# Ledger of designs, part 7: VHH binders against a6qnr0

Target 1, 346 residues: a6qnr0
Amino acid sequence: MRLVHLDLKGAPPKVCYLSEIFPLFRALGANGILIEYEDMFPYEGHLRLLRAKHAYSPSEIKEILHLATLNELEVIPLVQTFGHMEFVLKHEALAHLREVARFPNTLNPHKEESLALVTAMIDQVMELHPGARWFHVGCDEVYYLGEGETSRQWLQQEPNSKAKLCLSHMEAVASHMRARYPTTTPLMWDDMLRDIPEDQLSGSRVPQLVEPVLWDYGADLDLHGKALLVEKYRKSGFSWLWAASAFKGATGVNQSLTPIEHHLRNHLQWLQVAGSVPADTLRGIILTGWQRYDHFSVLCELLPVGIPSLAVCLQALLHGDFAENVKARVENFLGISSLEEMSFRR

## First folded at step 21 (VHH)

Design y8
Fold by OpenDDE, look of step 21:
Structure y8 (fold): chain B 346 residues (1-346), chain A 121 residues (1-121)
Amino acid sequence: as target 1 above (346 residues)
Amino acid sequence: QVQLVESGGGLVQPGGSLRLSCAASGFTFSSWVMTWVRQAPGKGPEWIATIYSGGSTMYDDSTEGRFTISRDNAKNTLYLQMTSLKPEDTALYYCARGYYRGKNSWPFEYRGPGTQVTVSS
């Protein structure tokens, strides 16, 4: 599977624009979309406070999903449930659910109400995504985990650990989903899992509940390290893994132009990783296209600016390399005479 | 065990007022967001008002300005003051704990048995 990540933070595309680009995604070799909604989802009830002023309507969401279906793009929704909770926890009404009072990034895992909040968010999103085979629950960059007052006290008690705390919340979220949506598999970013020992991972229920997404956007991947990580996760009990590359929004917080060569290298290296691990280990790859680094940050390069990069990356993945014939195909898709003219060679 | 018990419902004329109460037990009431939801015959549950643990309130547009949600944490009691009642407000009113989870199913894990409110001339 090749999924294009649509980050709706800050600069969400109009539905009409999506209708134009979805056919292109499919033509370029994508067969899915990861949609990160954040405040663009039309949360209902008292959770309407989570909405941006210009959030999509339910009808617009339905239209987007319909368009995806028409173009044979499977949709995976993403809702943050641990880190990157700024758009949720910035609200005074929900501030009591912060791990650290000063920082809206991290949810307090000790509060039952915290779990209730994120599972309610998941439920609302799932209501508009019936039949979703996967659901991404985020859980990346939980920066302040263990630093809250309750966490500090909790961590002083044996055998408690930060890893245990992290896995506990992840397990709770995933268990909720598995119970309520038995045909939907939770996805989770893997960064918080990377340093957790194999025995602790295997001792938890997380490997049985989720498929981790191994993300790395660098142009110089540690191929051997990645292979070892894959092995670790497999040994820990994860049945399927995902990879996540980047086609935009990963080379600077305020980047305005996309360094295509960087992203191409990233994708080619992920192909190498895929070739170095056992077959049927990686279920697919998510081509991330971040719009901004967090809820409060400035915008990265816009989606239209990133389309050439996306084309290069998708075609490279599809063909297994970026030889001259693949380059020519991309140029043809984009209607340009030369790709080199578009690449800001720094 | 979480328990919620609504009271105060009844028959009232259009333009009238009614105050509902909800007695909570089995959990730390002061730590939870609480919500009033109603359901009319043949209709799905409808969110009315929410009060967060911090005291902030939010209302549905249909009830904004007419209904007031409040809580007494010392008494583990949730209240809904209803004014300018309309026939359209006729429904079974539920007290619920937690966050709204959607329209297509019951939006809350825990609720009371409900109290009937009927607005009729």
Scores: ipSAE 0.867, ipTM 0.942, lowest interface PAE 0.5, mean pLDDT 95
Fold by ESMFold2, last read:
Structure y8 (fold): chain B 346 residues (1-346), chain A 121 residues (1-121)
Amino acid sequence: as target 1 above (346 residues)
Amino acid sequence: QVQLVESGGGLVQPGGSLRLSCAASGFTFSSWVMTWVRQAPGKGPEWIATIYSGGSTMYDDSTEGRFTISRDNAKNTLYLQMTSLKPEDTALYYCARGYYRGKNSWPFEYRGPGTQVTVSS
């Protein structure tokens, strides 16, 4: 599967724009989208406080899902449940649920109310996504985990560890998903799992509950390191893995590569990883398109700016390379005469 | 074991008032967000009001200004003061712990058996 990540943070696209671009996604080789709502979801009841002023309405979400169906795009919703919770924990009413009282990044995993909160968020999103095959619960970049008052006291007791704490919360969230939505598989970003030893992963229930998404957005991947990581996850009991690349954002300042060249190399590197693992290992790849890196950062590249890069990256994945015939196909899709004039090579 | 028991319902004329109570046990009441929900015959559950552990409140638009949620943490009791009652407020009123989950099933994991409020001439 090849999914385009729609990062709605800070600037959700108009629905009419999506009606124009979803057919292009499909024509370029995508067969799904990952929708990262953050505060652009129309949370209701007392979770209404989580809404951005210009969040989509329920009717707009239903229209987006209908448009995805018309264009044969599978939809995976993403709701953060551990790290990246600033849009939730910034609110005074919920600040007692922070891992570290001073910082709104991370949910306190010791509180029963924390799980009640994020499972309610999941349930509200699932109400608009009935029959979803996958649901991404985030769990990336859980900053300051283990540094809160309760966590520091808990970690003083044998055999408690930060890894056990992390896995415990992941297991609780995934167990809710499995119990209430038995045909829906939770996805999680893999970065908090990378340093957990195989025996701790396999000793937890997490591998039986989730499919991890291995993300790396660099122009040069550590191919040997990725192969070792894949083997660790497989030995730990994960049934399927996912890759995640970047077609937009996550490049930094690099005088050696244009953004498109960086993203193309990232995708070609992931093709090499895919070729070095058994065929039944990777369920798919998510092409990420970051719009806002965290809740408090400024906007960067908007979706329309990333379309040329997306076209290049999707076509490279679809055809296994970026040879001249693939380049010509992309130029025709975009209605441009030469990709080289866009500074995507150096 | 979480237990919630509502009381204070009854028959009242339009324009009247009632105060509902909810006795809570089996959990640390002062640490939890608490909610009133109602359900009229043949309808799904309707969120009314929420009070967070810190005392902040939030109301559904249809009842804002007429209903007041409050809590007494020393007595483990949640309250709903209802005024200016209308026939459309007739429903079974439930006390609930936690967060609203949506309308496709009962929206809260823990609730009481409810107390009936009937508004009629």
Scores: ipSAE 0.431, ipTM 0.787, lowest interface PAE 2.8, mean pLDDT 87
Fold by ESMFold2, fold request of step 22:
Structure y8 (fold): chain B 346 residues (1-346), chain A 121 residues (1-121)
Amino acid sequence: as target 1 above (346 residues)
Amino acid sequence: QVQLVESGGGLVQPGGSLRLSCAASGFTFSSWVMTWVRQAPGKGPEWIATIYSGGSTMYDDSTEGRFTISRDNAKNTLYLQMTSLKPEDTALYYCARGYYRGKNSWPFEYRGPGTQVTVSS
């Protein structure tokens, strides 16, 4: 599977633009999208406070999902449940749920109310995504985990560890998903799992509950290290893994242009990783298109300026290691169906 | 074991007032967000008001200005003061611990058996 990541943070694309671009995604070789909502989801009830001013309406989300169906694009929603919770924990009404009182980025995993909050967020998103086969629950970059008052006291008790704390919360969230939505598989970013020893991973329930997404956006990957990590996850009991690359963003703070060459190399490196693992290992690859690093960051690239890079990267994945030839094919394709023309009303 | 018991429902005329209460036990009441939800016949649960552990409140638009949610942490009791009642407020009113999960998913939250409010001439 080849999924295009739509990062809605800070600037959701207009639905009319998506109506023009989804056919292009499919034609270029995509068969799914990962929608990262953050505060652009129309949360209801007392979660209304999470809603951004410019969030999609329920009818706009239904239209987006309809457009995805028309173009044979599987849709996977993404909702953060551990780290990257600033859009939630910035609110004074919810600040008591922070891992560290001064920092709004990480949810306190010790409070029963924390789990109740994030599972309610999942449930509201699932109302608009009935029949979703996968649901991404985030769990990346859980900064300051273990540094909160409750965590420090808990960690002093044998045999408690930061890894156990992390796995416990991941298990709780994934267990909710599996119990309530038995045909939906949770996905998680893998960075918090990378340093956990195989015996601790296999000793937890997490490998039986989730499929991890291994992400690396560099132009040069440690191919041997990636193969060893894949082997560790498989030995730990994870039945399926995902890769994640970047077609825009995540290339550096001071970058003035979208470097198609950087992103193309990132994808060619992931193809090499895929060739070095068993065929039944990777479920697919997510081509990430970061728009904002975190809730308080400024915007970087908007989606339209990243489309040439996306086209190059998708075609490289589809056709394998034919980078120079693939680049020429993409230029011909884009010349025929210019994105400028597709973005304007007919 | 979480237990919630609502009371104070009854029959009132349009424009009337009613106060609901909810006795809570089996958990640390003062540490939890508490919510009133209602369910009219043939409809799913509908969120009406929430009070957070710190005392902040939030209301559905249809009840804002008419309903007041409050809590007494010393008595482990949640309240809903209702005024200017309308026929469309007729429903079974539930006290719930936790977060509203949507119309189709709400059964996963703890709630009491409910108290009936009927607004009719």
Scores: ipSAE 0.395, ipTM 0.765, lowest interface PAE 2.9, mean pLDDT 86
Fold by ESMFold2, last read:
Structure y8 (fold): chain B 346 residues (1-346), chain A 121 residues (1-121)
Amino acid sequence: as target 1 above (346 residues)
Amino acid sequence: QVQLVESGGGLVQPGGSLRLSCAASGFTFSSWVMTWVRQAPGKGPEWIATIYSGGSTMYDDSTEGRFTISRDNAKNTLYLQMTSLKPEDTALYYCARGYYRGKNSWPFEYRGPGTQVTVSS
């Protein structure tokens, strides 16, 4: 599967724009969308404090899902449940749920109320996604985990560890998903799992509950290291894995490559990783398109600016390389799209 | 075990008032967000009001100004003062520990059996 990541943080596209680009995504080789809502979801009840003022309405979400269906794009929603919780934990009413009182990025995994909060967020999103085969629960970059007062005290007691703490929360969230939505498989970003030893992963219930998404956005990947990581996850009991690349954002500060060259190389490297692992290992790749790296960051390039890169990256994945004939096809396709874009400006 | 028991429902005429109570036990009541939810026949659960552990409150627009949520942490009791009642307020009213999950979802381990409120002449 080839999913385009729609990062809605800070600048949600108009539904009419999505009606124009979903057919393009499909034509370029995508067959799914990962939608990262953050505060753009129309949370209701007392969770409406989480909404941005310009969040989509429920009817707009239903229209987006309809457009995805019309274009044979499977939709996977993403809701953060551990790290990247600033849009939630910045609110004073919820600040008691922070892992570290001074920092709003990470949910306190020791509080029963923490699980109640994130599972309610999941339930509200699932209300608008009732047939979802996958649901991404985030769990990336859980900064300061283990540094809160409760965590420090808990970690002083044998056999407690930061890995055990991390896996415990992941298991709790994934168990909720499996119990309430038995046909929906949770996805998680893999970065918090990478350094956990195989015996701790295998000894937890997490491998039976989730499919990890292995992300790396560099122009040069450690191919051997990726193969070893894939084998570790397989031996730990994970049934399927996903890859994640970047078509937009995440290119670094010192660019000896243009952004498109960087992203194309990232995708070609992931193709090499895919060729070096057993065929029944990777379920798909998510092409990430970051709009904001975290809740308080400035905006990255907006989605329309990233369309040429997306086209290059999708076509490279579809054809297995980016030879001159594939490049020419992309340039011709974009030329047609650019002429249409110019007519809309007038 | 967590236990919540609502009371104070009944039959009332339009324009009338009721005070609902919810007795809580089996958990540290003062540390939890508490919520009132109602369910009319043939409809999903509807969020009414929430009181956070710190005392701040939030209300659904349709009941704001008419309903008041409060808590007595010394008695482990949640309250809903309802005034200016209308026929559309007729429903089974539940107190719940935690967060409203939407119309199609309801967590059972932190709600009570409900108390019926009927507003009719």
Scores: ipSAE 0.464, ipTM 0.782, lowest interface PAE 2.1, mean pLDDT 87

Design y8
Fold by ESMFold2, fold request of step 22:
Structure y8 (fold): chain B 346 residues (1-346), chain A 121 residues (1-121)
Amino acid sequence: as target 1 above (346 residues)
Amino acid sequence: QVQLVESGGGLVQPGGSLRLSCAASGFTFSSWVMTWVRQAPGKGPEWIATIYSGGSTMYDDSTEGRFTISRDNAKNTLYLQMTSLKPEDTALYYCARGYYRGKNSWPFEYRGPGTQVTVSS
């Protein structure tokens, strides 16, 4: 599967623009989208405080999903449940649920109310996504985990550890999903799992509950290290893994490559990783297109600016390379005379 | 064991008032968000009002201005003051702990058996 990540944070596209771009995604070789809502979802009831002022309406969400169906794009919703919870935890009424009282990044995993909150958020999103095969619950970059007062006290007791704390919250969220929505498989970003030893991963229930998404946006991947990481996850009991690349944003500080060259190289590297692991390992790849990295960050390039890069990256994945015939296909499809013109842009 | 017991329902004429109570036990009441939900015959559950542990409140649009949610943490009791009652308010009213999950599922992890409110001329 090849999914385009539609990051709604900070600059949600108009539905009419999506009606133009979804056919393009399909034509370029995508067969799904990952929708990251943050505060653009029309939460209801007392969760209305989570809505941005210009969040989509329920009817707009239904139209977006209809457009995806018309273009044969499977939809995976993403709702943060652990880290990146600033849009939730910034609110005074919910600030008691922070891991560290000073910082609104991370949900306190010890409170029964914390789980009740994020599972309610999941349930509301699932009402508009009935029949979803996958649901991404985030769990990336859980900053300051273990540093809150309750966590520090809990960690003083053997055999408690930061890894156990992380896995227990992931397990609780995933268990809710599997029990409530038995045909839906939770996805999680893998970064908080990378340093957990195989025996701790296999000793938890997480591998039987979720499919991890291995993300790396660099132009140069440690191919051997990635193959070893994939092997560790499979030995730990994860049935399926996903890759995640970047077509927009996330280029780092090194500017020796143009953004398109950087992203193309990232995707070619992921193709090499895929070739070095067993055939039944990767379910698909998510091409991430970051609009805003977190709730308080400045905006990245908006989606339209990233379309040429997306076209290059999708076509490279579809055809297994970026040879001259593939380059010509992209130039013809986009109506541009030379991709070299685009290599000079930042 | 979490227990919630509603009371104060009854038969009232249109335009009338009622005050519902919910006695809570088995958990630290003052630390939890509390909610009133109603269910009319043949309908799914509807969220009415919520009060957070700090006293902030939120209301459904249809009942805002007519209903007032409050809590007495010393008595472990949640209240709903209803005024200007309409026949459309006829329902079984439940006290619930936690967060509203949506219309297609029972919306709360814990609720009481409910108290009947009937608004009829």
Scores: ipSAE 0.435, ipTM 0.733, lowest interface PAE 2.2, mean pLDDT 87
Fold by ESMFold2, fold request of step 22:
Structure y8 (fold): chain B 346 residues (1-346), chain A 121 residues (1-121)
Amino acid sequence: as target 1 above (346 residues)
Amino acid sequence: QVQLVESGGGLVQPGGSLRLSCAASGFTFSSWVMTWVRQAPGKGPEWIATIYSGGSTMYDDSTEGRFTISRDNAKNTLYLQMTSLKPEDTALYYCARGYYRGKNSWPFEYRGPGTQVTVSS
């Protein structure tokens, strides 16, 4: 599977624009969309305080899903449940749920109310995504985990560790999902799992509950290190893994490559990783398109600016290389499809 | 075990008032967000009002200005003061611990058996 990540943070595309680009995604080789809502979801009830002013309406979400179906694009929603919770924890009414009282980025995993909050968010999103086969619950970059007052006390108790704390919360969120939505599989970013020893991973329930998404956006991947990481996850009991690349954002500064060259190399490197692991290991790849890195950051690349890079990266994945004939296909497709669409409308 | 028991419902004329109470036990009441939800016959549950552990409140637009949610942490009791009642307010009223989850299932993990409010002339 090849999914395009729509990062809605800070600038949700209009539905009419999505009606134009979903056919393009499909034609370029995508067969799915990962939608990262953050505060652009129309949360209701007392969770309406989470909404951004420009959040989609329920009818707009239903239309987006209909457009995805028409273009044979599987939709996976993404809702943060651990780290990257600033859009939630910035509110004074919810600030008591912070891991560290001063910092709004991470949910306190010791409070029963924390789990009640994020499972309610999941339930509201699932109401508009009936039949979703996967649901991404985030869990990346859980900063300051273990540094809160309750965590420091808990970690003094002999069997406890930061890894156990992390896995415990992941298990609780994933268990809710599996119990209430048995046909929906939770996905999680893998960065918080990478340094957890195999015996701790296999000793938890997390491998039976989730599929991890291995992300690396570099132009040069450690291919051997990725193969070892894949092997560790498989030995730990994870049935399926996902890869995640970047077609937009996350390139760093002072690069010797243009952003498109950087992203193309990132995707070619992931193709090599895929070739070095067993065939039934990777479920798919998510091409990430970061628009805002966290809730308080300014916008970076807007989606329309990233379309040429996306086209290059999708075609490279589809054809297994980026040779002259693939370059010609990308140039032709973008020009011909755009001109043909406009001529029919005029 | 978490227990919530509502009381104070009854038959009231349009324009009248009622005060609902919810006695809570089995958890640290002062540390939890509490919510009132109602369900009319043949309809799904509807969120009415929430009071957070810190005391801030939120109301559904249809009840704001007429209903007041409050809590007494010393008595482990949640209240809903209802005024200017309308026939459309006729429903079974539940208190609940936690967050609204949506329309398709019962929206809260813990709730009481409810107290009936009937507004008719």
Scores: ipSAE 0.478, ipTM 0.780, lowest interface PAE 2.0, mean pLDDT 87
Fold by OpenDDE, fold request of step 22:
Structure y8 (fold): chain B 346 residues (1-346), chain A 121 residues (1-121)
Amino acid sequence: as target 1 above (346 residues)
Amino acid sequence: QVQLVESGGGLVQPGGSLRLSCAASGFTFSSWVMTWVRQAPGKGPEWIATIYSGGSTMYDDSTEGRFTISRDNAKNTLYLQMTSLKPEDTALYYCARGYYRGKNSWPFEYRGPGTQVTVSS
């Protein structure tokens, strides 16, 4: 599977634009979309507090999903449930759920109400995504985990650890989903798992509950290291893994022009990783297109600016390389005479 | 165990008023967000109002200005003052702990059995 990540933070695309771009996604080789809603989801009830003023309507969401279906793009929704909770925890009414009072990034994993909040968010999103085979629950860059007052006290007791704390919350979220949505598999970014020992991972229920998404946006991946990490996760009990590359929004907080060569290399490197692990290990790859690094950050390059990069990356994945014939295909898809004119460097 | 018990429902004429109460036990009431939800015949559950632990409130558009949610933490009691009642307000009213999960996610994990409110001439 090849999924295009739509980050709706800060600069969400209009539905009409999506109607234009989805056919291109499909033509380029994508067969899915990861939609990160953040404050653009039309949360109901008192969770409407989470909405941006210009959040999508339910009808717009339905239309987007319909368009995706028409273009044979499977949709995976993403809701943050641990880190990157700024759009939630910035609100005074919910500030008490912060791991660290002064930072809205991280949810307090000790509070029952924290779990109640994020599971309610998941439920509302699932209501508009019936039959979703996967649901991404985020859990990346939980920066302040263990630094809250409660966490500090808790961590003083053996055998408690930050890893245990992290896995506990992940397990709680995933378990809730598995119970309520048995046919939906939760996805989770892997960064918080990378340094957790194999025995601790295997000792938790997380490997049986989630499929981790191994993300790395570098142009020069540690291929051997990645293979070892894949093996570690496999041995820990994860049945399927995902990869995540980047086609935009990963080379600077205020990047305005997409470095296509960098992203191409990133994808080719992931192909190398895929070739070095068992064929039944990686289920797919998510091509991430970040719009901003966090809720309060400036915008990265906009989606339209990233389209050439996306085209290059998708076609490279599809064909297994970026030889001259593939380059020519991309140029044809984009209706341009030369990728070099779009700051492409080979 | 978490328990919630609603009371105060009844029959009232259009334009009338009712005050619902919800007695909470089995958890630290003052620490939780509390919500009123209703379900009319043939309809899904509808969020009405929420009061956060800090005391701030939020209302559905249909009830804004007519209903008032409040709490007495010392008594572990949630209230819903309803005024200018309409026939459309006829429903079973539930007190719930936590967050609204959507119409298709009913019921709440913790809610009471409900109290019937009927608005009719």
Scores: ipSAE 0.880, ipTM 0.950, lowest interface PAE 0.5, mean pLDDT 95
Fold by ESMFold2, last read:
Structure y8 (fold): chain B 346 residues (1-346), chain A 121 residues (1-121)
Amino acid sequence: as target 1 above (346 residues)
Amino acid sequence: QVQLVESGGGLVQPGGSLRLSCAASGFTFSSWVMTWVRQAPGKGPEWIATIYSGGSTMYDDSTEGRFTISRDNAKNTLYLQMTSLKPEDTALYYCARGYYRGKNSWPFEYRGPGTQVTVSS
């Protein structure tokens, strides 16, 4: 599977624009979409305080899902449940749920109310995604975990550890998904799992509950290290893994390559990783298109600016290389699409 | 052993007023978000109002200005003051602990048996 990540943070595309680019995604080789809502989802009830003023309406979400179906694009929603919770925890009414009282980025995993909050958010999103085969629950970059007052006290007691704390919350969220939505499989970003030893991973229930998404956006990947990480996850009990690359944003500090050269190389490197692991290991790859790195950051490249890079990256994945015949195909597609893109920005 | 018991429902004419109460036990009432939800016959649950542990409130648009949610933490009691009642307010009213999950999901892990409010002439 080849999924395009739609990062809605800060600048949700108009539905009419999506009606034009979904056919393009399909024509370029995508067969799915990962939709990262953040505050652009139309939360209801007392969770409406989470909504941005430009959030989609429920009817707009249904229209987007209909457009995805018409273009044979599987849809995976993404809702953060651990880290990257600033859009939730910035609110005074919910500030008591922070891991570190002063900082709004991480949910306190010790509070019964914390789980009640994020499972309610999942349930509201699932109302509009009832047929979802996968649901991404985030869990990336859980900054300052273990540094809150309750966590410090808890960690003083043997055999408690930060890894155990992390895994227990991941298990609680994933267990809700499995119990309430048995045909939906939770996905999680893998960065908080990478340094957890195999015996601790396999000793938890997390491998039986989730499929991890291994992300690395570098132009040069440690191919041997990635193969070892894949083997560790498989030995720990994870049945399926996903890869995640970047087609826009996330180029880092190395500017010896243009952005599109950087992203193309990132994808070619992931193709090499895929060739070095068993064929039944990777379920798919998510081409990420970061628009805002965190809730308080400024916007980076908007989606229309990233379309040339996306075309290059999708075609490289589809054909297994970026030879001259593939390059020519991309240049032809971009010619057709560029007029369409300009007309919709007015 | 969370327990919530609603009371104060009854038959009221249009334009009338009614005050619902919810007695809570088995948990630390003052530390939890509390919510009123109603369900009319043949319809899904409808969120009405929420009061957070810090005292801030949120209301559904259709009841804002007519309904007032409040809590008395010393008595472990949640209240809903209803005024200007309309026939479409006829429903079974529940108090609940926690977060509203939507119309298609069971709305809360913990709720009471409900109290009936009927608005008719």
Scores: ipSAE 0.494, ipTM 0.783, lowest interface PAE 1.8, mean pLDDT 87

